# VHH binders against Large ribosomal subunit protein uL22 (rpl22): the designs that were tried, part 7

Target 1, 185 residues: Large ribosomal subunit protein uL22 (rpl22), of Caldivirga maquilingensis (a8mbl4)
Amino acid sequence: MRYWSIRDEDVIDLVKRRYNVTISADQIAKARGFEFRISWKKAIETARAIRFLTIKQAEDYMEKVKDLKAPIPIKEFTRKQAHHNVPWDGWPVAKWPVKVADSFLQVLRNLESNASYRGLNIDNTVIVHASASRGMRIRNYMPRALGRATPWFQDTVNIELVAVELPAELVPKKFSWARVLKAIK

## First folded at step 1 (VHH)

Design e9 (framework vhh_8emy_2)
Fold by ESMFold2-Fast, scan of step 1:
Structure e9 (fold): chain B 185 residues (1-185), chain A 123 residues (1-123)
Amino acid sequence: as target 1 above (185 residues)
Amino acid sequence: QVQLQESGGGLVQPGSSLRLSCAASGFTFSDYGMHWVRQAPGKGPEWVSSIDTSGGSTNYATSVKGRFSISRDNPSKTLYLQMNSLRPEDSAVYYCAKVTEYDYVWGSYEDYRGQGTQVTVSS
């Protein structure tokens, strides 16, 4: 609850292994969001998709998902729709979790603010840790107008993002949408 | 349970316009993207249009692009489809559907669409 899913020393070790750069804790920015009413499976895939992007690239990606212009590769659901008598021809909404993107964008905006406060160069700040974990379940009631006042529970998701400033030469210059499209095919 | 109620269909001549409405209940309308789907007699369902949570971003099937406009009114929990320059091939039952968070498969969206509204374009 109170613990981050990754410690600063683990972040420093990850950056050393992946980029061969030694950073200090003052180059690390963090942001968390709690109890988002979103799909955990879709949140996990979203977290995976934004790892190792700059904060700005990840924000752009989430904005593109909200605009139904970029899919998130959801690999945990592969069900075949029996009544689908035509190919999936421009059915983008089925793979575009807009509410998940909204939640991640909120946390990314906070991460950008925190990185700026710490004096980091946002253009060179890369997300090195992104995780989605199950939050507490929220008890809700169905309205009587829809049948009866029945209690039901909604799962929630906690989002954790950690980013570090890297030397400009190691920062991704452009995000390739081809990567996302290949992953979803 | 999610409830969607479509209305606004009818019999019109080619070149006419219609505005379809979808009244939503049982979920927080402003938190979800929405789409319109149609099904003609003897054919499978065809995706028509989608709109994001705010109404700022829309997408259209190539067959309707430039003729149809999707919009939403979050305070009234209503989705709209403005259909202009209607053609005989637009004749179908039109359904609205909610983007689900738990299953992105088409079948789950169909489980949440209403009874539909019939649009017939005939000269």
Scores: ipSAE 0.000, ipTM 0.113, lowest interface PAE 17.3, mean pLDDT 73

Design f1 (framework vhh_7ubx_2)
Fold by ESMFold2-Fast, scan of step 1:
Structure f1 (fold): chain B 185 residues (1-185), chain A 121 residues (1-121)
Amino acid sequence: as target 1 above (185 residues)
Amino acid sequence: QVQLVESGGGLVQPGGSLRLSCAASGFTFSDYWMTWVRQAPGKGPEWIATINSGGSTMRDDSTKGRFTISRDNAKNTLYLQMTSLKPEDTALYYCAKDEYSGYDFGWFDPRGPGTQVTVSS
């Protein structure tokens, strides 16, 4: 069995605490992805980076990460100066996790479809919950001499996204690195 | 318009096997996660299995040793292979485009009309 890491009541409470707005469950859209063959640490950091962005902003961000045009901030305590294509100074460390970004983009596209199906205004729909958790290990086989196979296991990651429609005045109008960095600090 | 049509159900004796099919149309089948859900008489819906666009599967622990979900993207068809059937497996079986990618049964619409599986001697 698998469970959502957050209940609708918890989402409603989070929105009330953060935005001082009361929403109903019909304004909530959800999407999950299971067993992605990606780095859990990079997935956690990617989830943090997209929290409180609109679905469209998060999708654009992931596409740019895939194109090596935008980095994901990674919480490491090794401080460093600004780097090539890094839009912030010093800490945190910048990484370009293409496979992770692709996995998140798949879940984000499902989230957008789900939000549209529910009749939500996509331009005003903000990601309020994003998590990455350990998935089941997948048994694979490596080729051996004479066509024989040896079993090995691969760690996987589950991605969970929840978004809500907010009043336009509370929605971020443009992507901002300061906003992304604030979400992980 | 999304359309899903289940087939392959019927009356079978305990210990028997059945293969259910779900023919999909009205969307790009290969891009979507697909799910099998069942509803037994007098009970709520029960998730059985999901297969993602890449072919990875997730199955309920109570049936995973007996049921296998698979897909054929060239034929836009989803399958559920059922073995060692028990009277407790008697239910209407539905396929669904998995819009919320998970276990939340409130979110599996749209679904097809279902196919009845009855396990009885």
Scores: ipSAE 0.000, ipTM 0.124, lowest interface PAE 16.5, mean pLDDT 76

Design f10 (framework vhh_7ubx_2)
Fold by ESMFold2-Fast, scan of step 1:
Structure f10 (fold): chain B 185 residues (1-185), chain A 124 residues (1-124)
Amino acid sequence: as target 1 above (185 residues)
Amino acid sequence: QVQLVESGGGLVQPGGSLRLSCAASGFTFSSYGMTWVRQAPGKGPEWIATISEGGSTMRDDSTKGRFTISRDNAKNTLYLQMTSLKPEDTALYYCAKDYTEVGPYDFWDEYDYRGPGTQVTVSS
């Protein structure tokens, strides 16, 4: 048995405060994935970047990151280096590890399937909650010499996404890098 | 509204034992993981232990042999049993509702809610 980080009543309240719309619990779709072997800090930034995008916009964004055609802003990135054919001059951005984008895309695909199964209009379904929390820590050992092993730990990440069908007039029309930068900063 | 209230803190001599309790309300306690965190004066917060909704525990290696986290879902209460207490265990001890949505990247942003804390002082 697993628990959700947010209750339906909290989702309904969030939507009312942010969009001035009262929704029913049957307009809510959820998906989560467990124990991804990815950077928690980068997962946090990715969750922030996809929040308040439609499911389709978030999926498209993750696909572009996987193809190395789009970067994700990293809050801890303090310096950019001159790199051959880098298109992101003037922004504090870096390319995301493919694993982070792939992990989020897996959960997004499940979210899309769940929303579709519930009869929601995918084009009008917006991610209102995106969470990256710590999962089980995996203890490993690296052998040094003569039977001695040095312990090291691999953190895992749990991803939780919640989306809501909104009136078409409140749905984001286009993906925007300015919006992504505001969400990260 | 979510509320967490810690109790059971106090003054104890080195080598002593203490049991902390956390009374939870405003959410379905049995459906969430719960965590104990401490913060000593002039230091950042330190994670101690987490217990899952199913009762599985994760513990910090530095206190694992001396501290035990447990829960009673019928009473909506979280416990921390502390043994062989040392002066360095002196801190405010917080009960926290498990890992939450990302906030501004402070330690506490990983928790949906925390209580006001209970003071533990280990001194002769």
Scores: ipSAE 0.000, ipTM 0.104, lowest interface PAE 15.3, mean pLDDT 73

Design f2 (framework vhh_7ubx_2)
Fold by ESMFold2-Fast, scan of step 1:
Structure f2 (fold): chain B 185 residues (1-185), chain A 121 residues (1-121)
Amino acid sequence: as target 1 above (185 residues)
Amino acid sequence: QVQLVESGGGLVQPGGSLRLSCAASGFTFSSYDMTWVRQAPGKGPEWIATISSGGDTMRDDSTKGRFTISRDNAKNTLYLQMTSLKPEDTALYYCARGYDEFLEYSPEDYRGPGTQVTVSS
């Protein structure tokens, strides 16, 4: 089944506790994408990275990841760490998950469209919930020879994004690497 | 309404083990990622682990060698198996719906009242 991982009342309470602002359900915009053929672990890291960015900041970030111009910080420690140019020193490891960023960008564009349709000011609309959960496993066949195929299963990921319009004073004006790295450091 | 009820806490000796349970109701348990969080006396809350709806886990590096998160969707129950317990593990342990390693969501909305774990020599 395809239920939302968060209720409107949970979103309203989150905004009240984090921003000290009371909002109504009509200030909430949502978007979901299903069965993306991407890494769940990388999707979780990407969801973490875009939380509390504006929709526009998150879209720009994902476009830069797709262009290999900005990384996603990966919390998981690996023995063989990739050495790339990154905007921070040391751990966490940086990755450029192009397929994951493309999937998130598709959902973000739907989120922006939904927010605009609801009459929200996009420049003041902040992502307050971003989640990636396991979707259905897809049974595929890898062709070998005439009449031969081996079945294999591909994991998929479902993406949920929820955003709310906030007073301009509470909206992040610029993208910040310090915010993205807050939970890591 | 989301309801979560933790159990299984108690007094245990250093080096001992405990298994915590979290009984969930009011939502489709199998569709949600689930999380364990603890709060020690005089300290802020600490994220321990999350298990996805599909069964994959993410764990805090400081405890992942000693703590294991698991779930039983048929029983709508989340578990935390704790081994090699230390006095520093003394805390109130909560379960929560969703992935929230930043601890940004209110415990009143989707976390249980918690179960107390006391490790004493």
Scores: ipSAE 0.000, ipTM 0.158, lowest interface PAE 14.2, mean pLDDT 76

Design f3 (framework vhh_7ubx_2)
Fold by ESMFold2-Fast, scan of step 1:
Structure f3 (fold): chain B 185 residues (1-185), chain A 121 residues (1-121)
Amino acid sequence: as target 1 above (185 residues)
Amino acid sequence: QVQLVESGGGLVQPGGSLRLSCAASGFTFSEYAMTWVRQAPGKGPEWIATIYSGGSTMRDDSTKGRFTISRDNAKNTLYLQMTSLKPEDTALYYCATEDLYYDSSGPFDYRGPGTQVTVSS
């Protein structure tokens, strides 16, 4: 019924291609959450933004988004942009998806716990896969004056995060907007 | 339709240079990260370098002193400048979009058929 969107061999191949490092499956940590009642489009953008950050950097980023102190860059063209208090100019546009950030933060904290349980150094553990997929539709009913209910469906989102421990020299030392924008641009 | 077509490979003497090109079509090239990968006979694929839409690069340590990745967004073309070529550089070289959409696609959304580079006497 429920499968991971990426296989361990594909994670190993990704790390070899991107970092030229051979890892084993025991260096991989995974976490997922199901049926979040959030925007799928905003979740996809958030997944891109945290890609190739350390778990700790991604957690701090999501906390700041929740506090309206940091935006998520959106890969969407627009001619009219209000970029007040945005750390970059022009495209991409910025959004502050608080509920989406909260959902990702829950999964990130589970990822940190799983990585710690596997004996990984959290400071050197980098997110190499972040996925937001459509989840199960939740059927609800709207009340009507005559006691009848009209069915409606609420879309949900599943979040999957995969992280690997890398040699310290390959790990980003601090959060930077340039790294986040590279994941979008 | 997304298409990537590599060219510029061939036979070259040790110590020589080659410039590979990758012509891209079917997507907004300037908005995507582009990657060079090689595969030697009997070996798995080896990542060489990635160039992001903003011009920043990531490079494999073993080749970064001899290989330079670059792009020309006006021509929708990716380049790999190779210098001081060694017999060990003999491989099929192909370009790939790092991702067209990273929600579960893995490291490459699309790759080209490749161009053969042979370094020998």
Scores: ipSAE 0.005, ipTM 0.122, lowest interface PAE 14.2, mean pLDDT 76

Design f4 (framework vhh_7ubx_2)
Fold by ESMFold2-Fast, scan of step 1:
Structure f4 (fold): chain B 185 residues (1-185), chain A 122 residues (1-122)
Amino acid sequence: as target 1 above (185 residues)
Amino acid sequence: QVQLVESGGGLVQPGGSLRLSCAASGFTFDNYAMTWVRQAPGKGPEWIATISTGGSTMRDDSTKGRFTISRDNAKNTLYLQMTSLKPEDTALYYCAKDWEYGDYELSGMDVRGPGTQVTVSS
């Protein structure tokens, strides 16, 4: 049995604390994917970047990452000037993790389907929990000269997304870089 | 055309309080969510809080117990009430025009003021 990284009661508490809205468990939509062969570090930053976006905004963001039109901010501080088109000056390091974005899009599409099945208004459904955890490690071997093999491990990542429907007035209708900036800290 | 002017910063001792103001002009203030962001020396910009057109707030968890965002639409003014200030709160504080109700676009904050300096030192 696999447990969710967040309980429904914790989701309800989070929504009450952040938005001052009381929800029930039937207003919660969830989706997860397992054992994606992607960078865990890039996945945790991608999860952070999409928290508190609507499902549609997160899907659009991932598509723009795939098109190299929007970056994912990574919590790596450098005093060097960044020579790339980002909404902030110099920090953090920006990345365009296409394979990570593809993996998140798969889970987001499942989340959208699950939210629709539960009768939620997708335009007002906001991702309140997004996590990337380490999955099963796959042992591999790379051959070397003289028939020698060097063991190496391919890490996998599990993605969990939880979304809730909010009142329209609390839902950002335009993507907010302020929320992306929060993902840095 | 669009103008944002922050004020209320200054030198304060740890544990002190400050109330920042942002006077907005050149746009229909009531139609836009408004945001506070700070940038400390040697760090990138940090989102603090956003207030919606309806008055609902979204706040950073690390500061939500100490910082409160509010607005006065009659005065076209945004506020940030800061309490229990710490040396790590030393930064240039900016207000920003965020999203308009009903917009759906990947553009985010596009206008900010010149900032107001907050220095927390003993």
Scores: ipSAE 0.000, ipTM 0.161, lowest interface PAE 14.4, mean pLDDT 74

Design f5 (framework vhh_7ubx_2)
Fold by ESMFold2-Fast, scan of step 1:
Structure f5 (fold): chain B 185 residues (1-185), chain A 122 residues (1-122)
Amino acid sequence: as target 1 above (185 residues)
Amino acid sequence: QVQLVESGGGLVQPGGSLRLSCAASGFTFSTYYMTWVRQAPGKGPEWIATIDSGGSTMRDDSTKGRFTISRDNAKNTLYLQMTSLKPEDTALYYCAREGVDYYDTSGYFEYRGPGTQVTVSS
């Protein structure tokens, strides 16, 4: 038993604020996956990149990332400077995180299945919540000569996606890059 | 109800300084990434800086030497310190939660404030 990071009431309120539309809980579809062995930082950026895309647009985007045909913009964080004026590197960069994209695609396909089962029109179903959170650490062993092994730990990531069916007029018909970000080539 | 309210804008001469504030309510401010964005007349929105829950920052290279983003989680307030202001910095400045929507043609954030006007002229 795990709790969702967002309540249905919060989803309904978000949709009303963003789209000026009142929806019911019957128009909400959800999917989540647990303990993916992927980079949490890259997963956060991927979750951010797919918010407010249709399920189909997000799936296509993840397929293109896996094929090295589309990047995900990555913001790099820097530590607080002491008293030295060292240049900060805060420019967004583009990467092709294939393993992260594959993990998100798995959850997106489950989301599509769940939306279809609830009778939602997939062409009009938009992702309104996407989150990546820290999961359990997994213990692994590195091989050494003569059968000895050294333990190490791998962090995991949990992915949650929530989508809602909107009136066709409010649904983005084509994938488009956001104009507010500095373009990276 | 999520609310973001910017303040601190105004008229300033070239070379001057301003400190913008954004008061946040209706959500757990300390856990969210927060962003400053500006929009000049007749132009699209321009990202300035983002700060994570722990205070690490991402900044646009064109302004990073003059603008500093910071936060006070105890006061649920986001700040933008602007120095050496230029006429080209004239814009409406918004704060926003969780950065930007990368792939929406609206180019907007899940939540943003109404903005505070900064005018740089002699």
Scores: ipSAE 0.000, ipTM 0.132, lowest interface PAE 12.9, mean pLDDT 74

Design f6 (framework vhh_7ubx_2)
Fold by ESMFold2-Fast, scan of step 1:
Structure f6 (fold): chain B 185 residues (1-185), chain A 122 residues (1-122)
Amino acid sequence: as target 1 above (185 residues)
Amino acid sequence: QVQLVESGGGLVQPGGSLRLSCAASGFTFSDYSMTWVRQAPGKGPEWIATITGGGSTMRDDSTKGRFTISRDNAKNTLYLQMTSLKPEDTALYYCAKSFEDYLWGTDEYDYRGPGTQVTVSS
């Protein structure tokens, strides 16, 4: 229902600024998922972490997060953490958001399918835009023994991913934690 | 051909320190994450630490306060600095080349060396 958070002309401009390459709109693949019942804050951080990875690298990363083998860097400090194997020292905080990773993986697989159907080389297709926005709030009710049901609300998140095919020489051939951490700031 | 050769093992007393080295050849060293793994007789392999080509590290919680992984890409060499060694640290230590430049847990490596023995006893 909403417009894409980025227009094709803005994608083309971003690619020109970042990679010094001119692409056409037919080299752009997009995918969206709506109303995921996940943490918006963790989704924002996950979106940042996958920017400028290839679709395949991002998919593998999300699968590793689901399997509790790789964390997402979160910019908040906290004393409680689910796991011990952190690929960086100190800040940012490491989290293993399984539901968030699963939601992103679903959208990433749609992105891969869309890119393939458009004839793009998946191995050279890089995520240049990833966003998580607030979705529709879902109203639920808890029955009360002594009266009307008590409403409670589930926040939802919409995920948008945009990827472009780049010349092979500009494509990251390997996943890099340094790249992920630099994107988080 | 990919080759990994560990060195620096030996006998050390409890509380001592030891530095392990792994000389790598046959691949572009800086393009791959490198890992240290150990295995004691009668036990399964235990992951110690991984370091990316860029120097980012992931360490096992049980040893991270005493062990530090590092690398010198110009020399194609991986290191493990071990301090406050305990009898439980007695094991064959080997280095491993990951399939890619990434950080994961213990279960993925492309190639490993023959190992260097570390014995911690009085």
Scores: ipSAE 0.000, ipTM 0.144, lowest interface PAE 14.4, mean pLDDT 79

Design f7 (framework vhh_7ubx_2)
Fold by ESMFold2-Fast, scan of step 1:
Structure f7 (fold): chain B 185 residues (1-185), chain A 122 residues (1-122)
Amino acid sequence: as target 1 above (185 residues)
Amino acid sequence: QVQLVESGGGLVQPGGSLRLSCAASGFTFSYYDMTWVRQAPGKGPEWIATISSSGSTMRDDSTKGRFTISRDNAKNTLYLQMTSLKPEDTALYYCATPYEESIFGVDYMDVRGPGTQVTVSS
């Protein structure tokens, strides 16, 4: 369990280094979800994309992904002959399945609830830690033939989010979805 | 302050091997995913591999047969073992963490080390 969670002292240190602000443990909100049947690669990318967004901005982003099937920039090797003057292709954009966005949205809603319960101002609460890690493998069954079910194992993903209330002047005010959806170049 | 310092680069002949190291300080290394990225002269940055806080790895298909990413949390150090090096592997190699703000996920790293130069030539 320990490697799934960042310690409060580490969160306090992170905020001090990044924002030059001293916070106490009572300004920290946490949420986690287990065994989501989603792509680990896409979960890692999503976790990184929502780091340092407010809870509300991250929720809005997940809703847009669910509604519009918005792509997220993902490194993907496009077969390339380096000495044939093929132009640098940059980072391609991949389409997200709804379940990745839905999984993160579930954890984000829990995070918002937990932050609200702790008395934090949600408008000023920023995600400072977001991780996606390998979860327990789940045994499933698929029809094979003649009444026999063939077992197979599905990899799962655990999601962990930690957020902190910051002074309003340090909170991101404007976020461009277009920037998130572009390939890196 | 987050600090990453790469080492282990140098001149190597085609077919050779190198092991790159990245010493991390200023954050709780064991709780963060770590990435290796390279940039060849006149080209943009290219992601090589990411290793999660738990040790799970993701690698670019073009290099995954020759490059291995690993970490030693007790030493706060990230490694990249490179084998069967080719002239096209000539680049400045960076380690990076998504500690700083990034809206591009693992592919966009605002915080990285100064890099270590790898040159593959006879």
Scores: ipSAE 0.000, ipTM 0.124, lowest interface PAE 15.6, mean pLDDT 71

Design f8 (framework vhh_7ubx_2)
Fold by ESMFold2-Fast, scan of step 1:
Structure f8 (fold): chain B 185 residues (1-185), chain A 123 residues (1-123)
Amino acid sequence: as target 1 above (185 residues)
Amino acid sequence: QVQLVESGGGLVQPGGSLRLSCAASGFTFGSYEMTWVRQAPGKGPEWIATINTGGSTMRDDSTKGRFTISRDNAKNTLYLQMTSLKPEDTALYYCAKDSYDILTGEYDAFDIRGPGTQVTVSS
């Protein structure tokens, strides 16, 4: 039982400041996933990329990343990666983290289920908080030809998503690369 | 007022070592991710490493064997330990506050960066 990285009062305050709308706690849906064996850096970038998208837009985005049809913008100040199939020029670099996208999609589907259970309109439910944090390290062993296995540790990542139902007028109607890129700048 | 001030740069021979420091003020240092970035003459910025609030680090693959990022929250200071320096490491090194802003939904390392400290690797 880990504490949430954001409290309901902080979510309500965020929505008030960003959208100038007062919501109640019953309009908030949350989902968490623990101990995914994925890259923490790529998970942080993926969390950043899906903020302020609707649950459905984020799910569709993750499906496309899994199919190698859409990239995640990575906040690396290294030389420009391949130009082909990248929907923007230059920085940020583009990557296609399939396993990270799959992990986020699992948590997004749980978020959608939780929002539906609360009676929220999924089409009007926007992700206002997305976080990727270090999880528990998993100890593994490499078998050796004779005797003891050599221990090694695998880092894991926890994913936390929070979404709120907004008035339809304030909800993004279409997925936009400009919105995704703005979220990481 | 948020301020970041880098120090520790200088002229060093190939194979040498330097430790860079970044002194932070005007914000709760321990609550934010911190990043080291460098910019060589005529090149764009190159990310080196980020350290999160829990001390976990992300590092560029090309330098991670030679560079180590660390933080001291009691002193509001970020460090970059550089070893086995090469001529291609010659650049202006600067630190940046790299935090997720939940109010705006933005992650911006550049708007809150220091003026930088120059590192020159030459025989």
Scores: ipSAE 0.000, ipTM 0.134, lowest interface PAE 15.5, mean pLDDT 75

Design f9 (framework vhh_7ubx_2)
Fold by ESMFold2-Fast, scan of step 1:
Structure f9 (fold): chain B 185 residues (1-185), chain A 120 residues (1-120)
Amino acid sequence: as target 1 above (185 residues)
Amino acid sequence: QVQLVESGGGLVQPGGSLRLSCAASGFTFSDHYMTWVRQAPGKGPEWIATISPGGSTMRDDSTKGRFTISRDNAKNTLYLQMTSLKPEDTALYYCARLTYSSSWSYFDSRGPGTQVTVSS
């Protein structure tokens, strides 16, 4: 049994600070998924990109990523990149993060279901917390020359989403690149 | 009025080669990242390769040994050289313009595609 990465009291406080409205715990919906075999760095950027979108806007965004219409902006910092030549003009990703988008879409669909079960108006439900944390590392063995096994670890990622129902007048009506760019900053 | 038109597809035997072309018009081709994408029957779109304005390339690991992306900025043309073709390479191949900013990249235009069929 484990706690959520954010308490209901902290969610309520965040909504008051950002939107100047008071909500109750009854207006909060949550969903999480565990041990996705995806890049943690890409998952963190995805989590940032969907914060403060409605559940429906985030779902549409993930589907567009899967269709190669709207890639997630991924900025990577590694010590190696500062000192080694890269094969492209500083573009941060080699391919679209379809598996990451699919993982988030699964959790978003669960979030939508949970919000609906709680009686929340889905069209007015906004994601106020999105996190990607390191999950359990899975120990595996890779084949080597001459059949010798070499141990390696597969990283996994846990995704946690929290959404709240807001008054209709405060809900973003259209997806906005400007809003997504602010979330990533 | 951005226009992208692919050509060079067709029926080819396994182990064969094809060179796809994408003719671009209505924008400054040399300023844009360009991409090849394919879609096989019953499957979603699959990224193949992207090339920068300066000619640097990124390729998907599954095809990078057999496919090469290149461009001719003087002719406003993008190319995909395909070698050692396999039946699983059968797909509609299309080119796309990638808009890249400091925080974003996304496809804002694509062509209608050219069909590649690999069969005996």
Scores: ipSAE 0.000, ipTM 0.143, lowest interface PAE 12.0, mean pLDDT 75

